VH-VL binders against q9hc84r5073to5261. Designs and how they scored, part 7

Target 1, 189 residues: q9hc84r5073to5261
Amino acid sequence: CICSMWGGSHYSTFDGTSYTFRGNCTYVLMREIHARFGNLSLYLDNHYCTASATAAAARCPRALSIHYKSMDIVLTVTMVHGKEEGLILFDQIPVSSGFSKNGVLVSVLGTTTMRVDIPALGVSVTFNGQVFQARLPYSLFHNNTEGQCGTCTNNQRDDCLQRDGTTAASCKDMAKTWLVPDSRKDGCW
Below, E stands for the ipSAE of ESMFold2; O stands for the ipSAE of OpenDDE; V2 stands for 0.75 times the mean of E and O plus 0.25 times the DockQ between their complexes.

## First folded at step 1 (VH-VL)

Design n17 (framework fv_necitumumab)
Fold by ESMFold2-Fast, scan of step 1:
Structure n17 (fold): chain C 189 residues (1-189), chain A 123 residues (1-123), chain B 107 residues (1-107)
Amino acid sequence: as target 1 above (189 residues)
Amino acid sequence: QVQLQESGPGLVKPSQTLSLTCTVSGGSISSGGYYWSWIRQPPGKGLEWIGYIYYSGSTDYNPSLKSRVTMSVDTSKNQFSLKVNSVTAADTAVYYCARELYSSGWYGVFDIWGQGTLVTVSS
Amino acid sequence: EIVMTQSPATLSLSPGERATLSCRASQSVSSYLAWYQQKPGQAPRLLIYDASNRATGIPARFSGSGSGTDFTLTISSLEPEDFAVYYCQQYDSSPLTFGGGTKAEIK
């Protein structure tokens, strides 16, 4: 199952359903329905690319967060000595490419492409401040994912699963329901 | 049953600060993850959203009013308040406080409203 | 901001008739649209949210439909207490905006 986001607002779910969603808050990309593999969860923090806060304005991903067991990994792009660089925070502490802890491996390709691997689960997540991709084995995660990335069921019929357990006619409408409520305290909508 | 009640002066002079308080009863302002809003309605006109506050103190304001508006919350009194600075006759309106319903991961629907309080800006 | 336009401004109908009220958004609001009823001297009352979900205690004669930019509130058979002003409101994006209202008045 592969889920992707590109162009700031274009999404492809684990089962291949495509949709466009323009959010400016933090949303659940994926989480386990039943906590079987460390309660794995992915979150995407979005913002306006410029200081234009209109409904039609372009959105840009600010940070990708991974929660696995008791660990918190944040992938973001920051300014380092006048250049944009990938920054990986492991439990709020910056780590370098090649860092590993408790079965989680991090690496940086080039200057901005960050990658997190959990080899025991066959999980790989990449983010470069513009494009996101998560790869989860169907054999482990089938029938156990929810969020903006949809269900990993090999069936597009259930991809637009909303937070309340119902299926929306449009995945754009589904995507909005995965808002992290506390993220709104930062003034996003 | 949760109820909201506005209170504050009915008359404010031009250039002064309009101050209103909303008292929440039948439920806690800090429970349930609800957002709390102010909405106004000039006599004979439509509704205008002013802004919201979360019990943590986080706020968002309508850009048209942002430079003049401040909201605050007092969890010990189960109240939230609105201040509008430098008022003019255009600020004459019935002011409502309201609770935002959480539905399908989204806020913005007002399921409970106060009765409204008329504020006239005149002198 | 998203501008909400309601039409007609006034509906003159008799009890028992069907009322159809329109609300149009300047940009897509998906299904994040609510309808409110307001009687003179009273606060607005929530009727419909998420475009088509009836709020608790709202009679079955009220129904909402639509998505994107075009929305409709239907009252299948007007009762005397239904003559009021109706407002639509989008909550897709900040600032939250309301339509100008449609007044349903008795013929």
Scores: ipSAE 0.000, ipTM 0.458, lowest interface PAE 18.8, mean pLDDT 86

Design n18 (framework fv_necitumumab)
Fold by ESMFold2-Fast, scan of step 1:
Structure n18 (fold): chain C 189 residues (1-189), chain A 120 residues (1-120), chain B 107 residues (1-107)
Amino acid sequence: as target 1 above (189 residues)
Amino acid sequence: QVQLQESGPGLVKPSQTLSLTCTVSGGSISSGDYYWSWIRQPPGKGLEWIGYIYYSGSTDYNPSLKSRVTMSVDTSKNQFSLKVNSVTAADTAVYYCARVGATTYYFDYWGQGTLVTVSS
Amino acid sequence: EIVMTQSPATLSLSPGERATLSCRASQSVSSWLAWYQQKPGQAPRLLIYDASNRATGIPARFSGSGSGTDFTLTISSLEPEDFAVYYCQQYYNWPLTFGGGTKAEIK
């Protein structure tokens, strides 16, 4: 199963459903319904690309967060000497490309493309400050994912699964329900 | 189906600038999913990655060539270009343009290649 | 940079035989490895990505295996059109690097 986001608002779910959603908070991209594989969870933090904060204004991903076996990995892009560079925080500590801990490998390709691999699970997540992609084996995660990335079932009919367990007619409406409540403390909605 | 086509002079004099353009058809260069790359191959030798560009203009170059290489993109023409400054005989090669994934870095579509000879 | 070493440099075989091509990385590249086929006068063609996944349209006789530093491209039964140069490429770390190539030639 492959989920991706590009252009700040365009999503493709694990079963291939496409939709557009403009969020300005942190949302659950994917989490396990039943904690089978370290309670793997992915979050995307979004903000406005410029000072303009209108409904039509472009959104930009600020950070992609991965939670696995009580480890927190944050991927973000920062400015260093006038150039964009990827920054990976492993349990809040910056780490370099090639770092590995507890079965999690991190790498940076070029200057901005960050990658996190969990080889034992066949899981790979990439983020470059503009585009993200998450790869999960269908054999392990079948019928056990929820979030903005939808279900990993090879059936688009159940892709728009909302936080309350119901299916929305539009995945755009589904995406809104995956807002992380604590992110509202910053006034985003 | 995506197709890439290289164009530019086949002969460049030593010390001058090598300039090539790649035209993309069957797909938009303004896709956030892809970078657009140049790769070269000297006659009888292997492949050397030169660099890639994103539709926003962001570039990454091979460190061995970075001081001499510049790439640009023209989204209105669905094209991207390569300039190599101060060329020598060592820059004689077939130059390929190719598409590369922005979150994966393998090359899935290649142009046919254009031979550039550096000669007086 | 990560150095990719391919062996053998040339592989002389007959149609119908099994071909095994090796690619070794100077440090671990996980599974972030692709294989390309290049016929004389043509651009390279993607065969395998992520060490073991066949690209669209690639015949089942081509398979990739390995992880870390040791990778293998296997052609189960060589067809005449398979005699070509094969390149591996890592995309684990920057800069992107290719192996020196293995030429499969007719005996």
Scores: ipSAE 0.006, ipTM 0.519, lowest interface PAE 12.1, mean pLDDT 86

Design n19 (framework fv_necitumumab; at its last look DockQ between E and O 0.04; V2 from the best seeds 0.00; counts 0 for: pae E 14.0 > 2, placed apart)
Fold by ESMFold2-Fast, scan of step 1:
Structure n19 (fold): chain C 189 residues (1-189), chain A 121 residues (1-121), chain B 107 residues (1-107)
Amino acid sequence: as target 1 above (189 residues)
Amino acid sequence: QVQLQESGPGLVKPSQTLSLTCTVSGGSISSGGYYWSWIRQPPGKGLEWIGYIYYSGSTDYNPSLKSRVTMSVDTSKNQFSLKVNSVTAADTAVYYCARDSWIQLYAFDIWGQGTLVTVSS
Amino acid sequence: EIVMTQSPATLSLSPGERATLSCRASQSVSSYLAWYQQKPGQAPRLLIYDASNRATGIPARFSGSGSGTDFTLTISSLEPEDFAVYYCQQRYNWPLTFGGGTKAEIK
């Protein structure tokens, strides 16, 4: 199953349904319904700020967060000497391309394309600050995903599954229900 | 229909700079879904990736060219360009520009027709 | 860099025969592999992406298979128009690398 987002607002779900959604908060891209493989979860933060409430109104970079077992991996892009560079935080600590810990491998392709692999699960997540793709084996994750990336069921009819378990008429309407409630604390929605 | 077209001098003298431009038509270069690449092919040989550029200006180059290459993008003209410094006879090749559908197809899905650049005195 | 090795260098086959082309990577590239066809005097054309997916407009006789380090391009029944050089390409790591090519010649 493959989920992608590009152009800032264009999504393709795990079963290939396309939709457009422009969020300004943190949303659940994907999470396991039942915690079978380390409670794997992916989040897209459209306004990643570490500073005060004043900074929350400023433009902040996007970040893609991966939660796996007890680990948190954050992928984002920063400006270094006037150039964009990928930044990977592993449990809040910056790490370099080639870092590996607890079955998780991180890589940076070129200067900005970041990739996280979990080889034992066949999982790969790629992000460059504007575009992402998540690859999950159907054999392991079928019928066990929810979020903006939809279901991994080989059936597009159930892709617009909302947080409350109902299906929306449009996946744009579904996408907004995957808002992380605490992200509103930063003044977004 | 998206099309790519290379342009630039077909003859460059040794030690000078090779300069090529790729014009994109039928689609916007300002898209997060695509990298824009240059690939070359010396006569009778295989394909060698030179580098790519993202519409934001981010670039990545093949290390085998050892800092001799620079790419730039002009989103207002829907163009991207290649410069190769200090050329030698080994840089004689057909140069292709290509669209890298890196997130959807993970492949070069559209190629220019190619332009032969000969390095000779 | 990841080295891509294609074999054989040349295939000589008759129309109607099955062609099998091999591509091997020096390390695992998962399924991040593409196949291109290049006819004399033309730019390469995408045939297969993500190891096994046929690109738009590509005839059903072309198929790709494999994962990890070993990949195969199969042409189930050669047509005269299939005279060409075929290249595999890995997209798993930077720099992007191509195989040396397999030339298919019709007997």
Scores: ipSAE 0.388, ipTM 0.788, lowest interface PAE 3.7, mean pLDDT 87
Fold by ESMFold2, look of step 2:
Structure n19 (fold): chain C 189 residues (1-189), chain A 121 residues (1-121), chain B 107 residues (1-107)
Amino acid sequence: as target 1 above (189 residues)
Amino acid sequence: QVQLQESGPGLVKPSQTLSLTCTVSGGSISSGGYYWSWIRQPPGKGLEWIGYIYYSGSTDYNPSLKSRVTMSVDTSKNQFSLKVNSVTAADTAVYYCARDSWIQLYAFDIWGQGTLVTVSS
Amino acid sequence: EIVMTQSPATLSLSPGERATLSCRASQSVSSYLAWYQQKPGQAPRLLIYDASNRATGIPARFSGSGSGTDFTLTISSLEPEDFAVYYCQQRYNWPLTFGGGTKAEIK
């Protein structure tokens, strides 16, 4: 099961459904329906971006958060002397490429590409501030994913599963239901 | 509505460390899409960018000041701070904190009211 | 570092006149340029971002134009409250740099 986001707003679900979604909030990309594997959850924070963009906004950085067991890993990009650099926070502490703790491996590839591996689960997540890819093995996660990345079922008909458990007619409509409420941010509740 | 307020001493002696804090209200310093910056303006003169801090703790400083400047963020208090070491009379200025809407407006969209810091014996 | 040069240093005009303020960058900054207004005793206020877009609440008499190295702020008909100092700022590369300012004063 491979979920991708490309071009700032283009998504491909775990089962290969393509859709476009533009939102400026934090959204659930994936979470376990039943917490079997350390309650693995992926979130995408778009607060660095607008819903509409000039050329510079097309490169707007995002933050990807990974929650696994009691660990919180944030992948984001900072601006250093006008150049983007990858930044990985492991439990709120910046870490370097090659960091490993509790079965989670963290890497920085080149200047901005960040990678997190959870070998025990066969999970790999890559993110460069604008493009992400999350790879989950079907054998472990089948029928146990929900969020903007859809279901891992080998069936596109159930990919647009909304937060309330119903299937939307389009995944664009589904995607907005995976909002993480934040009453401190206008339009994010 | 987000507001910024500078606080710190108005008078600092030469060779000491200047310390200022900016308190953010009406919003969260941990919100994405913003850098948190300090800018200074000597009396009757123009504006100089000092540096920024991101909510993750990442910083970058103006090369002219980098050896003497540090910034920090305290997300639990919704504050970010500036330290300038080994100050001289040349560091006398109005110091502003500002929110940098880096991804939406590409500008400093919210400024504090400013605080004058005088370096004098 | 990118040097921003503003001209003129002082612009003496009467209310109702058109003001044209220039800002030049030492190298291309694309469209990543902001304009700020600063009245005496106040913090700067954002007027224009991305070279030509007015910030919320800024009157239509303010307009920005230009790209690359040459930028202009135009005030189509000066009001008494527009007499202030105006700064341009490039946002293309770090360190962020401001121009030296143009003071608009009543004639």
Scores: ipSAE 0.000, ipTM 0.464, lowest interface PAE 14.0, mean pLDDT 83
Fold by OpenDDE, look of step 2:
Structure n19 (fold): chain C 189 residues (1-189), chain A 121 residues (1-121), chain B 107 residues (1-107)
Amino acid sequence: as target 1 above (189 residues)
Amino acid sequence: QVQLQESGPGLVKPSQTLSLTCTVSGGSISSGGYYWSWIRQPPGKGLEWIGYIYYSGSTDYNPSLKSRVTMSVDTSKNQFSLKVNSVTAADTAVYYCARDSWIQLYAFDIWGQGTLVTVSS
Amino acid sequence: EIVMTQSPATLSLSPGERATLSCRASQSVSSYLAWYQQKPGQAPRLLIYDASNRATGIPARFSGSGSGTDFTLTISSLEPEDFAVYYCQQRYNWPLTFGGGTKAEIK
């Protein structure tokens, strides 16, 4: 099952359904319906602001967050000496390419492409601030995913699963239901 | 269908700048999911990836060429360009522009026909 | 950079024979591996993506296998038009790198 987002608004679900969604908040890209493999979840924050010394405070780029077991990994971009670079935060701590902890591997590919690998699960997530891809083995995650990435069932008819368990008429309509409430952000509740 | 075509001078003098343009037809460069890339092949040799540019202007270059390479994109003309500074005979090659369907897993699925650039005095 | 090594450098076979081409990566590239075919005077053509998926329009006689560091391109029965140079390419890390190529030639 492969889910991707590009162009700032284009999505392809795990089962290959394409749709367009423009949001300004944080959304659930994918989460396990039943926690079987570390309660894996992915989030996209469209305006990620951090006080990190390594991050430029002048802008709030997009950030992809990965939650696995008790670990929190944030992938975002920052400006360093006038150049955009990938920034990986592992449990709120900036880490370098090649960092590994508790079965999770992080790396920076080139300047801005970041990857998180969970070898034990065959999971791979890539993000460069504008484009992301999540690869999940069907053998492990089938019939157990929900979010903007939809279901992992090899069936496009059930991809538009909303937070309340109902199926929307379109995945665009489905996408907004996966909003993560945040009173700190205007309109994100 | 999407097509790519390289254009530029086939002869460049040493120490000068090599400049090429790739024109995309049959589709928009602004389509997401693609890294617009340059790849070169010296005569009788293998392939070397030069770099890519995204429609937003984001770039990444091969470290072996990074100091001499600059790419740009013009979405209004549906073109992206390559510049290589301070060329030597080692830069003589067929230069290809290609579409990298990285996110969609299709790799370099569309190529230009390639253009030979010879560096000679 | 990840070094891709292809073997053999040259493969001499007759039409109808099975061709087996090897590609080895200096480190694991997972399934981020593509195969290309290049004929003289032409641009490379994508054959296989993600190690084992056949690109659109590619005949069934072409197949890719492998993961991690060792990959194989198989041509079950060579056709005259299959005699060309084949390149593997890792897409796991930047810079993207190609193998040195295997030339399939007529015996």
Scores: ipSAE 0.111, ipTM 0.728, lowest interface PAE 3.0, mean pLDDT 91
ESMFold2 (binder alone), look of step 2: mean pLDDT 93; pTM 0.951

Design n20 (framework fv_necitumumab)
Fold by ESMFold2-Fast, scan of step 1:
Structure n20 (fold): chain C 189 residues (1-189), chain A 124 residues (1-124), chain B 107 residues (1-107)
Amino acid sequence: as target 1 above (189 residues)
Amino acid sequence: QVQLQESGPGLVKPSQTLSLTCTVSGGSISSGDYYWSWIRQPPGKGLEWIGYIYHSGSTDYNPSLKSRVTMSVDTSKNQFSLKVNSVTAADTAVYYCARGDYYDTSGFYLFDYWGQGTLVTVSS
Amino acid sequence: EIVMTQSPATLSLSPGERATLSCRASQSVSSYLAWYQQKPGQAPRLLIYDASNRATGIPARFSGSGSGTDFTLTISSLEPEDFAVYYCQQYSNWPPTFGGGTKAEIK
């Protein structure tokens, strides 16, 4: 199962449903329904690309976070000597391409494309500050994912699964229900 | 049936390098589902995880051993090895190699198969 | 590093009795807790993983329970081969750490 986001607002779920959603907060991209594989969770932190705060303004992904077991991996892009470079924080500590710990491998392709692999789970996540893609084996994660990436069931009918367990008619309506509660306290809408 | 077997010298002098090899049979180290670890047990004491290696060569080491430990893997021989530098009497222990897994393959720090262990004594 | 504390250090019981072994983590490990059995001169053997799931080939008399910081291993009726040292292990936080062990010995 593959889930991606591009253009700051366009999503394709694990089962291939496409939708557009413009959020300015942190949302759950994917999490396990039942904690079977280290309670794997993916979060996307979005913001406005500029100081504009209108409903039609462009959104930019700020950071992609991966929570796995007791580990937190944050992928973001920073300016270094006037050029954009990927920055990977492993438990809040910057690490370099080729770092590995507890079965989690990180790498950087070029200057901005960051990749995290969990080979024991067949999981791969990439992020370059504009586009993300998450790859999860159907054999391990089927019937056990929820979030903006939808369900990994090979059935698009249940892709728009909301936080409350109901299915929305549109995944745009589903996506807003995956707002991280703590980000709401910071004035997100 | 997977079997692990440790080999190496039983006596190492202080300040020297301890070198051990684990030979795996009945299964491939190149399996994408497993991590291969070393765990030690000083006489009469508990267990301490030393580190693991994945068949790609990726390693992770217990911070308590810091820069003294290195592991390597030889997939053609189905073996992985441990080196502990600058040993002292505190490194005297039974050394086990173990396969890291759990029932659903996600808990690679869960040890389902162990070698029989090899006693290493650090003494002059 | 998470510190795992096992109690009691020694448990003296007779065959046929119920054994309850305790393991406490210095901070929450959720359900990422395993139990191992070690007999003299042998390597440890995995008994329980994810706090309560029995490993392959482990007899039904062994059961685990608990979550967060407090865990128990129960042996419903001790067999002679069950007198051994038992270790708990957390794998929630890196590095994985083991408890100091509980020795089950014949009374």
Scores: ipSAE 0.000, ipTM 0.445, lowest interface PAE 16.1, mean pLDDT 84

Design n21 (framework fv_necitumumab)
Fold by ESMFold2-Fast, scan of step 1:
Structure n21 (fold): chain C 189 residues (1-189), chain A 119 residues (1-119), chain B 107 residues (1-107)
Amino acid sequence: as target 1 above (189 residues)
Amino acid sequence: QVQLQESGPGLVKPSQTLSLTCTVSGGSISSGSYYWSWIRQPPGKGLEWIGYIYYSGSTDYNPSLKSRVTMSVDTSKNQFSLKVNSVTAADTAVYYCARYTVTTWFDPWGQGTLVTVSS
Amino acid sequence: EIVMTQSPATLSLSPGERATLSCRASQSVDSYLAWYQQKPGQAPRLLIYDASNRATGIPARFSGSGSGTDFTLTISSLEPEDFAVYYCQQYGSSPYTFGGGTKAEIK
């Protein structure tokens, strides 16, 4: 199952449903419904590209964070997009391309694309501040994902699963329910 | 390792402005993954969140303090600051700066600085 | 604002005993809850985030559980170094609020 985002607001779910959502807060991209494989979770931190905060304004994702439990150790890997550079934090410590620990591998592809791999799970996540892609094996994660990336069920009918367990008619409406309840600024939505 | 260190006057007179600065080392304050926060603890009491600031200047303040609090960030010095106006004895506390992230929440913390409000 | 209530206020136990600390939210915070340990004269130290995830470097004897409004921090076997004040904190909604703390003290 592959979930992607491009242009700051265009999403394709694990089962291939496309939608557009212009959030300016932090949202759950994906998390396990049942904690089977390290309670894997992905978060995307969205911002306006400029100080202009209109509904049509461009969104610039700042960071993609990964929560993962390996060998009884909880790991947090954050890929941050700055000006002309990518920064990868492993449990809040900056690390370089080629770093690996507790079954998690970090690399930089080309000059700006950050990549995190969990080979034991066949999981790969890439992020460069404009585009992200998360790849999860259907065989391990089927029927066990929720979030803005939808369900990994090979069936688009259930892709718009909301936080409350109901299915929205529009994945745009579903996406806003995955807000991490937090406000960086008044009117953050 | 990222470290935070508070600095500023330890004594402030009633009605004056309390001003503190937090210096971040071992990492950039211009990180998109983090907010930079102030939390206080009156002697012998619990913790109270004051607010946070993002490196772009976006802030969120505790409504109980919003009318008296201003935070600012100076990315060139890798610092962020807190001002509390019109202080009273109730503002006497240890003030902590802390990093806030969507993944870990308030980690790391500075060592804290005691500010006493007295005439 | 969401009010966080911790109980008991004081927990008196001997080393080796199991400690169970409770934290209740006045409204649902899903799993957006953290636990901190504070020793005298020190800054709080993150123990648990997202209700059940142990922070880096935190011993396996610490565990968190719960969701919605009811949360528990468990220390499976108290070590002398664990006698401290523990605070829960919700980040499900601004303003972020802390509980009043539970003091774990030696019997």
Scores: ipSAE 0.000, ipTM 0.442, lowest interface PAE 15.4, mean pLDDT 82

Design n22 (framework fv_necitumumab)
Fold by ESMFold2-Fast, scan of step 1:
Structure n22 (fold): chain C 189 residues (1-189), chain A 123 residues (1-123), chain B 107 residues (1-107)
Amino acid sequence: as target 1 above (189 residues)
Amino acid sequence: QVQLQESGPGLVKPSQTLSLTCTVSGGSISSGDYYWSWIRQPPGKGLEWIGYIYYSGSTDYNPSLKSRVTMSVDTSKNQFSLKVNSVTAADTAVYYCARDFTMVRGVYGMDVWGQGTLVTVSS
Amino acid sequence: EIVMTQSPATLSLSPGERATLSCRASQSVSSYLAWYQQKPGQAPRLLIYDASNRATGIPARFSGSGSGTDFTLTISSLEPEDFAVYYCQQYDNWPLTFGGGTKAEIK
């Protein structure tokens, strides 16, 4: 199963449904419905690309967060000596490419493309500050994912599954229900 | 639709800099969806990836070229370019530019290629 | 770097026969593998991406399979236009690497 986001607002779910959603908060990209594989969860933090904060203004991903077992990994891009560079925070501590702990491997390809692998689960997540992709084996995760990435069921009919368990007519409407409640403290929607 | 075209000198003397440009038509180079790559192929040999560039100017190069490579992008001209310093006969090859999908729906391959340009290093 | 090994180097077959081409990676590349076809004097053409997905416009006789380190490209019934060099490419890790190629030639 493969989920992607690009252009700040364009999404493709695990079963291949495409939609556009402009949020400026943190949303659940995917999480396990039943905690079978370390309660794996992915979150995307969005913000306005510029100081313009209108409904039509472009959104940019700020950070991608991964929760696995008791670990938190945050992928973001920062400026170092005038250059954009990937920054990986492992349990809030910066780590270098090649770091590994408890079956989680992190790497940086070039200067900005960050990658997290969980080889035992066949899981791979990449983020470069502009686009992300999450790859999950269908054999392990089928019928056990929810979030903006939809269901990994090989059936697009259930892709727009909302937080309350109902299916929306459009995945754009589904996407807003995956808001992380605490992120609203910043006045986002 | 989208087409890529390589241009630049077909003959470069040893120790000089090889300079090539790729012109993109039928689509914008200023897309956040794609990287733009250079690949080379010595006559009768296989393919070697040289590097890629993002429209923001971010680059990654094949370490085998030992930092002899620089790429740049000119969004106003819809072009990206390759420079290889201190060339030798081993740099004689057909050079291709290509569009490289980036993490969109599992497509991470090179879907559109230029026709290639032969660069011979000789004097 | 990840080394991609293709076998056989040359595959000699007649039109109508099934062709099976192998590609092995020195370490796991998951499913991040593409296949390209190159005819003499032409640029490579993308055939298969993500190990098993056919690219737009590619005939159904081409199929890809495999994951991890062992991959196969199958041409169910060779057409005259299919005699070409085929390359596999991994995009799981930097730098991107290609196999040495398999040349499909007429017997």
Scores: ipSAE 0.007, ipTM 0.557, lowest interface PAE 10.4, mean pLDDT 86

